# VH-VL binders against Rho GTPase-activating protein SYDE2 (SYDE2): the designs that were tried, part 3

Target 1, 120 residues: Rho GTPase-activating protein SYDE2 (SYDE2), of Homo sapiens (Human) (q5vt97r660to779)
Amino acid sequence: IDAFRHYSFSDQPKCSQYISGLMSVHFYGAEDLKPPRIDSKDVFCAIQVDSVNKARTALLTCRTTFLDMDHTFNIEIENAQHLKLVVFSWEPTPRKNRVCCHGTVVLPTLFRVTKTHQLA
Short names: E, the ipSAE of ESMFold2; O, the ipSAE of OpenDDE; V2, 0.75 times the mean of E and O plus 0.25 times the DockQ between their complexes.

## First folded at step 1 (VH-VL)

Design g1 (framework fv_firastotug)
Fold by ESMFold2-Fast, scan of step 1:
Structure g1 (fold): chain C 120 residues (1-120), chain A 123 residues (1-123), chain B 108 residues (1-108)
Amino acid sequence: as target 1 above (120 residues)
Amino acid sequence: EVQLVESGGGLVQPGGSLRLSCAASGYSISSGYYWSWIRQAPGKGLEWLASIYHSGSTYYSTSLKSRLTISRDNSKNTLYLQLNSLRAEDTAVYYCARDLYEYDFWSGPFDYWGQGTLVTVSS
Amino acid sequence: DIQLTQSPSSLSASVGDRVTITCRASQSVSSSYLAWYQQKPGKAPKLLIYGASSRATGIPSRFSGSGSGTDFTLTISSLQPEDFATYYCQQYGSSPYTFGQGTKVEIK
């Protein structure tokens, strides 16, 4: 499941209740990452729930226009509405950490993702 | 809905500098999206110049990077483009535009455009 | 940079005609990140299609887009009087964003 590849729907319509509990999110990677210059840079992936950072990966080296990884986030959520996955280009100063790509999942009934985008 | 109004065009001298403004209404430029400048020379096609993200990150056409500065003033909800070392070939209608998706850093398609401001570079 | 070449550069058509415009890229456009615009004289461009085939908000169903890789097409199934304009393709799959040279659709 590549959440950043295209717009997709993962489930049938259901009741729109908020969800709480332990959630496991599998991130298989990202494709079509585009320069100006993302290859041979360190990146990390983060997961946010309702705009709060819940977890992230260690630094990964992006050597092409794709990230090839297999990572599971185990997060606890409480009355959650949105889950956001973000790939950041790592920089020594916090001011220069920048978004490479991201996707948003609407909980609990509909899964929707944005297209991949890049930042040098 | 989003409305964009460009200003600052007109007749400018070769070798001079130009500062264009784009006043946005109906949406805050600090609340997401990429905001871009595109130009069109008379009788020719479209050329992307620069983009700025709500975080302040800026991106430039490689051929014009040394002459361009894109900036914004969030308190005035206004986007700016400065172009230095003007030449006759910079004569064009200059548009400001919003990129379609807040989240797509490379989401080029521009869903809202201003009406454009004509810049003529001539002695 | 990816160069986009539109074909034809101009065409003459009548109301009710089916019009097709092709956009060819010098190299593959990743994820079909290709858009189409309509521009009338003295006006700003208007977004018609993005992602090669998705219609923008408020765009009539007679406009459709297709294609992937290096070959993309815009189709107007039944040309209306308001459709006489210049049409541009644009790729946003890589930096810098680039546009085709335009196709002028004129009254026959």
Scores: ipSAE 0.000, ipTM 0.529, lowest interface PAE 14.1, mean pLDDT 73

Design g10 (framework fv_firastotug)
Fold by ESMFold2-Fast, scan of step 1:
Structure g10 (fold): chain C 120 residues (1-120), chain A 122 residues (1-122), chain B 108 residues (1-108)
Amino acid sequence: as target 1 above (120 residues)
Amino acid sequence: EVQLVESGGGLVQPGGSLRLSCAASGYSISSDYYWSWIRQAPGKGLEWLAYIDYSGSTYYSTSLKSRLTISRDNSKNTLYLQLNSLRAEDTAVYYCARETWYYGSGEAFDIWGQGTLVTVSS
Amino acid sequence: DIQLTQSPSSLSASVGDRVTITCRASQSVSDYYLAWYQQKPGKAPKLLIYDASSRATGIPSRFSGSGSGTDFTLTISSLQPEDFATYYCQQYDSWPYTFGQGTKVEIK
């Protein structure tokens, strides 16, 4: 499901194979998140390409069931197939990160990149 | 993929200070992962020194925290370790390392630099 | 601090042997937060196993990890010439992170 993810996309380029290049990905927010156990919880958002972490936000306060964000990730990708946005809960003590929620979008597999590809 | 290259080692005098650098390539040190310094004295085992996370928060070995400072320069994609009041016992190879971040799982050091030798001797 | 003790401190083995190295923690390690590393002379350590039993990318299937709580094991099912090295366990359950003293695997 994509219920907690909001994206804006420009018109797609011509049909092709998996894509490579510099990609700008703009995220507007998330909703219907799993509610925190307490009033609020520190979280961060990460973007993964083919299950490899590429970028993340600073710590954010997750309030109730939604996260407002207006963030652009500039990432370098190579023969990429899948894009995933993951929201992690953060603990001050090491290695107790927990996933609050996640969503996945399949990168365009039918587009040709003749120059750097951009998603708005 | 990710490569780490340490520099700044060499022969230093007891009581002096040293600044080590770790240049990262293939990945931004500010946007993901966690970064540590680890040392190894000649013929001895590994000792964790310091950690810096994605937000810039730092953590230190309790026994050494008064003499260590970990920092980074995001524009240069470089990590630093400052060591003060050097002693002969600080002689070691110093490594920078990235802590693994796997979706929903634990963390370990998945990428290491080659290390830089620091010799503290008069 | 969690102290990690490896057994044995050194061993001699032949190519084709099954090698077992143990790591014992002075207190319980939560959620399998234990890793194993291989180090060859003059080289940086290389991650073999994380989360006690998960093989790192590119690590041959002959390497396996097991255990939980205070007792952990690294097994090499059929030792190869390139496996003669020193092996370290490490916990990342609590700060400070700690390493075992190392186990040197030498040619017999």
Scores: ipSAE 0.007, ipTM 0.541, lowest interface PAE 10.9, mean pLDDT 74

Design g11 (framework fv_firastotug)
Fold by ESMFold2-Fast, scan of step 1:
Structure g11 (fold): chain C 120 residues (1-120), chain A 122 residues (1-122), chain B 108 residues (1-108)
Amino acid sequence: as target 1 above (120 residues)
Amino acid sequence: EVQLVESGGGLVQPGGSLRLSCAASGYSISSDYYWSWIRQAPGKGLEWLAYIDYSGSTYYSTSLKSRLTISRDNSKNTLYLQLNSLRAEDTAVYYCARVGYDEYLSWGMDVWGQGTLVTVSS
Amino acid sequence: DIQLTQSPSSLSASVGDRVTITCRASQSVSDYYLAWYQQKPGKAPKLLIYDASSRATGIPSRFSGSGSGTDFTLTISSLQPEDFATYYCQQYDSWPYTFGQGTKVEIK
């Protein structure tokens, strides 16, 4: 799925070294969001750096198949190479939060997020 | 810092009922995570009892579900466990714990209370 | 329910020893949904390892976890005096959550 309609970064390379410092990531929303379970309408967004969770939003209720938000993640990164934004559906079973969509950017190279994976 | 403090233990008669409290500080129990009760009989291992999620849905050990009730009072930021029809085998230290590690993306239990001893004896 | 069996149930070791504890599941545990806890007498358990191999915050590097499916291992590479305790594995793939019976690590 292409759920990150307003999620984009610069396509131009910045540098070839790992990045350290404070970073702000602004997330505008997602579309074509299909919750894997009809009885689970709650979702949350998480930001990961090199596969380590750095921050997440509070639980958000999906009204339909899209998520509107205006959220800024302020994160501290150290020698980071990859940034990933993930939208999870909330599940009662241990760590069976289903990925609704995700996007990944390679640091220091930024790009538009156009590919996602939908779990049905 | 999130802290959990259990209370309500002590000596209880067989056939009676037990109500334990777990007061949370530093975090709201209604915002997210799962909140759990675990017990440990003297000299024995850990036994999971129940958890309650952010929406108030409850989940129980299959062997004890007919005797257990987990609940919460969001205004008091407190979790409760009620156990009915007490038996000598229910003698244990009872712990409350937060279920969720690394911002709820892992189900390890990262915050535990100190425990409260319950002795079921006549 | 998934039953977890730890081996050994107890062991005696000296400071500096390498200690290995195994946890075997009666059914396959998916996606590394297994944690390890340390418990000292009179105290609540402490999370050591989550997702089979990830160390919790503040846990020394001598503790490591590995394994998948039905066979999981906790290793302490160089046992320290503060490591004498009982260790428990726990699965969270299938509810209800279940714990192993525990492994007691005693001073020799």
Scores: ipSAE 0.007, ipTM 0.555, lowest interface PAE 9.8, mean pLDDT 75

Design g12 (framework fv_firastotug; at its last look DockQ between E and O 0.57; V2 from the best seeds 0.00; counts 0 for: pae E 7.0 > 2)
Fold by ESMFold2-Fast, scan of step 1:
Structure g12 (fold): chain C 120 residues (1-120), chain A 124 residues (1-124), chain B 108 residues (1-108)
Amino acid sequence: as target 1 above (120 residues)
Amino acid sequence: EVQLVESGGGLVQPGGSLRLSCAASGYSISSDYYWSWIRQAPGKGLEWLAYIDYSGSTYYSTSLKSRLTISRDNSKNTLYLQLNSLRAEDTAVYYCARSEYFYDTSGPYYFDYWGQGTLVTVSS
Amino acid sequence: DIQLTQSPSSLSASVGDRVTITCRASQSVSDYYLAWYQQKPGKAPKLLIYDASSRATGIPSRFSGSGSGTDFTLTISSLQPEDFATYYCQQYDSWPYTFGQGTKVEIK
């Protein structure tokens, strides 16, 4: 999803390889969100690396189909290929949090990245 | 009713490529789920191969990563598995399966709906 | 990787018997992230139990799951003719997700 892309690339990629290190990801908000579930009006945003949850925001109230926020995730990644920013509907049972909206960013490999939104 | 139907199996020569399809009905594959391919060699247990999630991100079994491609076509409501460089040990029944997404789990949880499976035989 | 070992690999039982199948993990499985499946010849696996002890929709009460950590069990309290099948455990606590080798329940 374009709304979750905050990269500027300086070099052409030669091939895909995995990335390791410390990464800062700045999240300004989300657009075109799927409406929240009828049984939950609260949402939170999480960052996932290769489908593993690394960090999340506090609970937020989702308004219409957009979420305005200003949050930075500082994460340590090891041998990673995919970065996801995901909005979840909150459920009383922690294991049953459902996806409200999604966005996926493929981690750049063999690129020099020009910081646009505090990306490493 | 949720239904998954696999196709594309049959007799394949060693060194060839395999492309399987999984047609979903009763729900949209673009919904909030994980979709997996799982195989079972004759008389053997279950082996997970690959998944694709709600956002289109893919993950693969480490031993088969270089030979696998999982994909989907939302307009056809269909999942695909491409397997290259086929060997005799790839002979198996191939299943597609759905898993609901939950925040506190890495990848698919348990598999709540399975297709009937499609048999792939790799033989000269 | 968490490896799952089922015991026994096969057993023979009669209708009405109590059957217990064990699944042992090489590392602790947290939060009861273990499922059990039933598979009949020529058919896809069917989910029986999830979260170690929760029965899936439509599964008869004679099936029950228990256990935590490294030791889990599936119990069939009174075996019925339709229960002769192969049973598999699966953990979803740690990537990669793994299955046990299976336990075949045969008619005696």
Scores: ipSAE 0.016, ipTM 0.608, lowest interface PAE 6.4, mean pLDDT 75
Fold by OpenDDE, look of step 2:
Structure g12 (fold): chain C 120 residues (1-120), chain A 124 residues (1-124), chain B 108 residues (1-108)
Amino acid sequence: as target 1 above (120 residues)
Amino acid sequence: EVQLVESGGGLVQPGGSLRLSCAASGYSISSDYYWSWIRQAPGKGLEWLAYIDYSGSTYYSTSLKSRLTISRDNSKNTLYLQLNSLRAEDTAVYYCARSEYFYDTSGPYYFDYWGQGTLVTVSS
Amino acid sequence: DIQLTQSPSSLSASVGDRVTITCRASQSVSDYYLAWYQQKPGKAPKLLIYDASSRATGIPSRFSGSGSGTDFTLTISSLQPEDFATYYCQQYDSWPYTFGQGTKVEIK
């Protein structure tokens, strides 16, 4: 891995290109988490491609603003533009998942340079 | 706490365009929420128009998609709506509203915070 | 699109009355994805109920929601002077999200 890049909380960048194939995503961790409510410390990380949920981790216990992870997913993508990584917290009542943190990257731009990247 | 204030309404001629602003305070517009525009014609019901999600993805009403643009400026904590090729039937009070983001493929749910609305009147 | 039809379109009631408003969907609304709003003249809608039966923060206990499938109801157990307004149901089951035509609760 030769390139380190940040993904942002800002507006989703516009993209006119698309990519397809098999993408491997490895989670190392998440930072700057919005703390879950006191009564719910369970979180999970989801992979979304163009607003479609593709994969997710099992429930993990969130104790701080940092979440250590070691998960790899192989995601099949077709005519895709955006990759979103989202950490959710589970709330038993009213049985919903809330966003703790997220990041978005433009896939065609990312893979134009190299096929392997490390993002934070 | 959370406050939304719409502006930009007024009298517009048919064929013109409107550009509305929604200034948010008490919470970041770039946070983990959906932000929508909803309108209400005089004496009529409510009609959802568009939303922008936490990442900046947008979704529009099918019937108005070709004429609508929803956007935001994070630095100004402001939501925008542009509607082109205005018609008389576009006359309405336009509201901005917030919805909490949940893990699902459906988008925003209910609207927990609303602005006071801004009136747009389309007339020759 | 899912159409929501409220009944009645208007009603007259007195302070202290029990008021029930119905919202019927043209097709089943899954997972109780139904909300209720109150709107007073010249004001924005105010969220009352979400997820069919959950009361929003700060909403008095006299407001309650119930129902599933295609039939939902909003009940005001004892109407108060400040409750005279127009009420709307809204589904968030499928796009596009839609609202009922409204029910105006007037003073008798």
Scores: ipSAE 0.119, ipTM 0.750, lowest interface PAE 1.7, mean pLDDT 87
Fold by ESMFold2, look of step 2:
Structure g12 (fold): chain C 120 residues (1-120), chain A 124 residues (1-124), chain B 108 residues (1-108)
Amino acid sequence: as target 1 above (120 residues)
Amino acid sequence: EVQLVESGGGLVQPGGSLRLSCAASGYSISSDYYWSWIRQAPGKGLEWLAYIDYSGSTYYSTSLKSRLTISRDNSKNTLYLQLNSLRAEDTAVYYCARSEYFYDTSGPYYFDYWGQGTLVTVSS
Amino acid sequence: DIQLTQSPSSLSASVGDRVTITCRASQSVSDYYLAWYQQKPGKAPKLLIYDASSRATGIPSRFSGSGSGTDFTLTISSLQPEDFATYYCQQYDSWPYTFGQGTKVEIK
């Protein structure tokens, strides 16, 4: 079960390989969040695969710059390179969501694929 | 408050290349928004070209993907568009523009701030 | 791709006239994901209306938007001298996000 807790500010990683399969991601939380907006303490976490939203949590109360949670995402991915975990602030009106933090994982590196055995 | 200034346009021969710059001020390019390049041929409408999101992920119009590269330099708060293999049809004013990120879409919404534009002329 | 067709392509009007511009989508645009822009010669486009009917900050109340599905309109209730420009619609419902061809509003 994979776990990811880091927030990164970075350009999109360059990757030469793609990964397919079923994966479980266990998310323990986030730190160094942007402070929640004064008129809302609620956030939610989303999983994006190659920048496509795959899953999200319900609204969570965030009282500090740290978010503590215990959630498992079960997602199927096809020909993917990047997994992003993003914490959004909830904006009640006009329902805009601000990024509080994010992290990106290059999937081939996480799973340590063998470069000499690439199959179609 | 938010200000976008394009530069790097000019006259180029067919087959040539240019790199356009968009200097942002009043807000960080790397933080909360989508940043796009949009062009307008003389007397024609607007055409979206590419965007880069808050995480640095890049997206391109399908028809132009092979000839464009969008990038950014966070330390200079500057967005770039590399134009290659230019043709007469690429003659246009090129704008950079900002859009907020919304979870419920796959890309930029409407564009609330635009630069002044930079003219690229492709002529033999 | 969602194609947007504006009508008319151009029109001539006098100060004080009511002007209506239409934008027709090739397929339904969900959740009112349509914007309108004004562009004056030599200038960048300026956002007028977003989400089909919401005015952007600083836009006069004479500008209004309406519509849903495939048919959207921009109305200028009393045309002012500064309103002579080209107007564009834009959809942001389905990738790739697209613009209409424009409607030029000229002085009669």
Scores: ipSAE 0.015, ipTM 0.599, lowest interface PAE 7.0, mean pLDDT 75
ESMFold2 (binder alone), look of step 2: mean pLDDT 86; pTM 0.884

Design g13 (framework fv_firastotug)
Fold by ESMFold2-Fast, scan of step 1:
Structure g13 (fold): chain C 120 residues (1-120), chain A 124 residues (1-124), chain B 108 residues (1-108)
Amino acid sequence: as target 1 above (120 residues)
Amino acid sequence: EVQLVESGGGLVQPGGSLRLSCAASGYSISSDYYWSWIRQAPGKGLEWLAYIDYSGSTYYSTSLKSRLTISRDNSKNTLYLQLNSLRAEDTAVYYCARDHYTYFGSGTYEFDYWGQGTLVTVSS
Amino acid sequence: DIQLTQSPSSLSASVGDRVTITCRASQSVSDYYLAWYQQKPGKAPKLLIYDASSRATGIPSRFSGSGSGTDFTLTISSLQPEDFATYYCQQYDSWPYTFGQGTKVEIK
């Protein structure tokens, strides 16, 4: 419905500051995945930084719409703006890999990076 | 330039075991490429045996899966194929070959580099 | 398993001839996941064609592939002396990977 929307805000500078350094990205799992069939299938996750592949997980078994995982990507980023996580369905022949789902995470600003909240 | 060199073949008695090696140079086996073993009996056609992908996941020919183990050692840049319970019909030249794939399966070649092969003879 | 049947199993040809080899699959191969290889005696196979019709790097333009589904063809438009070899098709659509039985191209 929002095909022609644009986003702007006047309380922030228009000049973007990108993030550089070593980054650890820890994944605890994924939910609401849509496999082609309801039965279990194998998947893997790939991480992209500004549309460049940086790393991927080992093959994981996805049960229904839930993926349990405990995986840390340790990557070096330079002037990065976006992280993208892509979950692929695994086929016996790799050329048949299909995107199950994907998400894009805007890298945190300095303010968000310094904020931590834990469940008591 | 990519080069694959197989070794470990030879004469073995029926019921015996062998471990074949495939040493790679010119590229890292820990990259986004996949590695396969393929054999060819004398005067016969090609038979795919097993592959290991860049994440370490392995896949085998259904008829041979109980007698084969594919593995790799990234520090030695070497691929292995363990053959167990060998039979006369396992006599063949064994090749290792590289599959050209990316993280997204968008490779442009199936088996773009092959080793020269190593002969395994199973005979009494 | 997908079975691949090549035709003919062997043929005799002269330099300059047009050679056609067919590969028929027992069930449909999707997305053109079919390759062709050349093998000379005592040598490892060499990739010629992938994705049914794409020539591998360094392969002469006289080699061409075509087809889809269950019927695939390798054509050599003008046979050269170095082309006398055995040719194999291979599918990588379905598990396990399978090869055709081979077609031997012999000098007439």
Scores: ipSAE 0.006, ipTM 0.529, lowest interface PAE 10.1, mean pLDDT 74

Design g14 (framework fv_firastotug)
Fold by ESMFold2-Fast, scan of step 1:
Structure g14 (fold): chain C 120 residues (1-120), chain A 123 residues (1-123), chain B 108 residues (1-108)
Amino acid sequence: as target 1 above (120 residues)
Amino acid sequence: EVQLVESGGGLVQPGGSLRLSCAASGYSISSDYYWSWIRQAPGKGLEWLAYIDYSGSTYYSTSLKSRLTISRDNSKNTLYLQLNSLRAEDTAVYYCARGPEYYLWDSTYFDYWGQGTLVTVSS
Amino acid sequence: DIQLTQSPSSLSASVGDRVTITCRASQSVSDYYLAWYQQKPGKAPKLLIYDASSRATGIPSRFSGSGSGTDFTLTISSLQPEDFATYYCQQYDSWPYTFGQGTKVEIK
């Protein structure tokens, strides 16, 4: 059950412009998420700017659809090029979480989303 | 077991470009894990440069991202690092390393390292 | 960036000694996301410890790691001749990944 068509960011032009300032990102929800494991119970959403973690949501019950959220991230950025939204599954062990999915938005003038789901 | 072998080092002129290769054996670079380049200047510590993940997404050190390109050829099971506008400060041993498949905060440590290839930037 | 500072920068010890190396982070490292490496002259680094206290496969039991938050320690309980090396800590909680400056251990 592929929840997303795989889109490769390597085929996109690199953004040569950078921006600085305060960015507000509104997260309204997601649909058609692929759960990483049968026993995954919790997920969370994180915002990364140029691969730097800036913010995340609280833990959420793992569902394939989240349409009842209206969460805003307020992020300070400097010379930023990429905004990445990632949904992680939370593991009960001391190990790292596995990615359910992610998207990357290229700053600053046009928003393009590259989507990749983790290997099953 | 995983074996990584770097190549492409040597004496390079300031202002030039460098292309390093890392041939992996014993494991497919497209399966999982993060694959990184890390360098070490003579007598100094370790500096992480870039990684590429299983899906081909690339990530770079903020100080070097305008000069670095990490790439791979899945059919050759080989990683590459391109570094442009070389300076004397780029003189270092360059290592290829594998990190476990930790997706939380795009975090990894490095469980397998290549032998390293020395790059000397001097006129 | 999280800056890691190791203490001491160098030491000299005898075979059989207990050696302690400290790694201090400029801000808290979550979930024990800290690793230790051994590097011998002319060689690549070798992973010793990950997740602050887990020994990598094949690493002798004399090596142990501990700590959390901002203070982490690598201990060698009984130093051996083959332990001559420089030791590095690395955090992987916050991007970019950063390493300590290294601690050189000389054996007499």
Scores: ipSAE 0.006, ipTM 0.549, lowest interface PAE 11.1, mean pLDDT 74

Design g2 (framework fv_firastotug)
Fold by ESMFold2-Fast, scan of step 1:
Structure g2 (fold): chain C 120 residues (1-120), chain A 123 residues (1-123), chain B 108 residues (1-108)
Amino acid sequence: as target 1 above (120 residues)
Amino acid sequence: EVQLVESGGGLVQPGGSLRLSCAASGYSISSGYYWSWIRQAPGKGLEWLASIYHSGSTYYSTSLKSRLTISRDNSKNTLYLQLNSLRAEDTAVYYCAREGDYWYESSGYFDYWGQGTLVTVSS
Amino acid sequence: DIQLTQSPSSLSASVGDRVTITCRASQSVSSSYLAWYQQKPGKAPKLLIYGASSRATGIPSRFSGSGSGTDFTLTISSLQPEDFATYYCQQYGSSPYTFGQGTKVEIK
């Protein structure tokens, strides 16, 4: 999933293995989705940091294997190592949601930061 | 890359207790995922035993719940399995594994496995 | 508990053959939470497929999974020498997690 436009670090950064700050994740869409059930086209996208859910979208209609959207998550992270973006297939009955696809980025190793603490 | 190494197997007497260790590297077990024990009797299929979430929540096979304890030591990055009141039927290769998918709602398949440790229960 | 029954229990095949293994559940598997594993003698199982149809990282495209509800299949489109092994299905739609009895794929 293509997503990152902006990442800001805390003015008081933690140890080099972990990152804290406000993050804006701009989600343009997803391709090559493989919903577990052919009849279910409703999905939602969730953003997770380490082991904690931070945010999710409203229900969206998936077009075959393509999800067209424009959404920005504004989240606050503290001492984070991993960010995971997950697309779930919606289930109409109260069951576990199925994972369509996901993308994961490792903090801080995947980000290059300017002197202003923003992704260049 | 996640790597898991089991230890503590060998010959154990019926009625005794077993304590297995699983040393994890390449990922901190306290940071995410479920971590599990699965066994396989010689020439037989696979049997899930127990899982522990990184938060400490535990889940057990119903048939073995009274005899099993799954635990972890975050400082050693190690998973443990304790099995009490051993019987000959507990003879198996014991595997440590990570449950795939970081998200708990879709976890339950095993994406990384250790090499296994053989436990033989015999007098 | 959900019981998984694989068929066939064993089969003999040649390199280049299309191999299909079936896994039937005693009751519906929630959310198509079904996985397939490959196991060679003396080795730990290796994840091939999860979520009924999603190929695990590094798994060749000749392996594919399909199915929902109670009926699932693993297909190897063109069997290679390294594919002779025992294959297991596993459901994780409900606790306890359960495995099929295995299907042994042998050389003709």
Scores: ipSAE 0.000, ipTM 0.536, lowest interface PAE 14.3, mean pLDDT 76

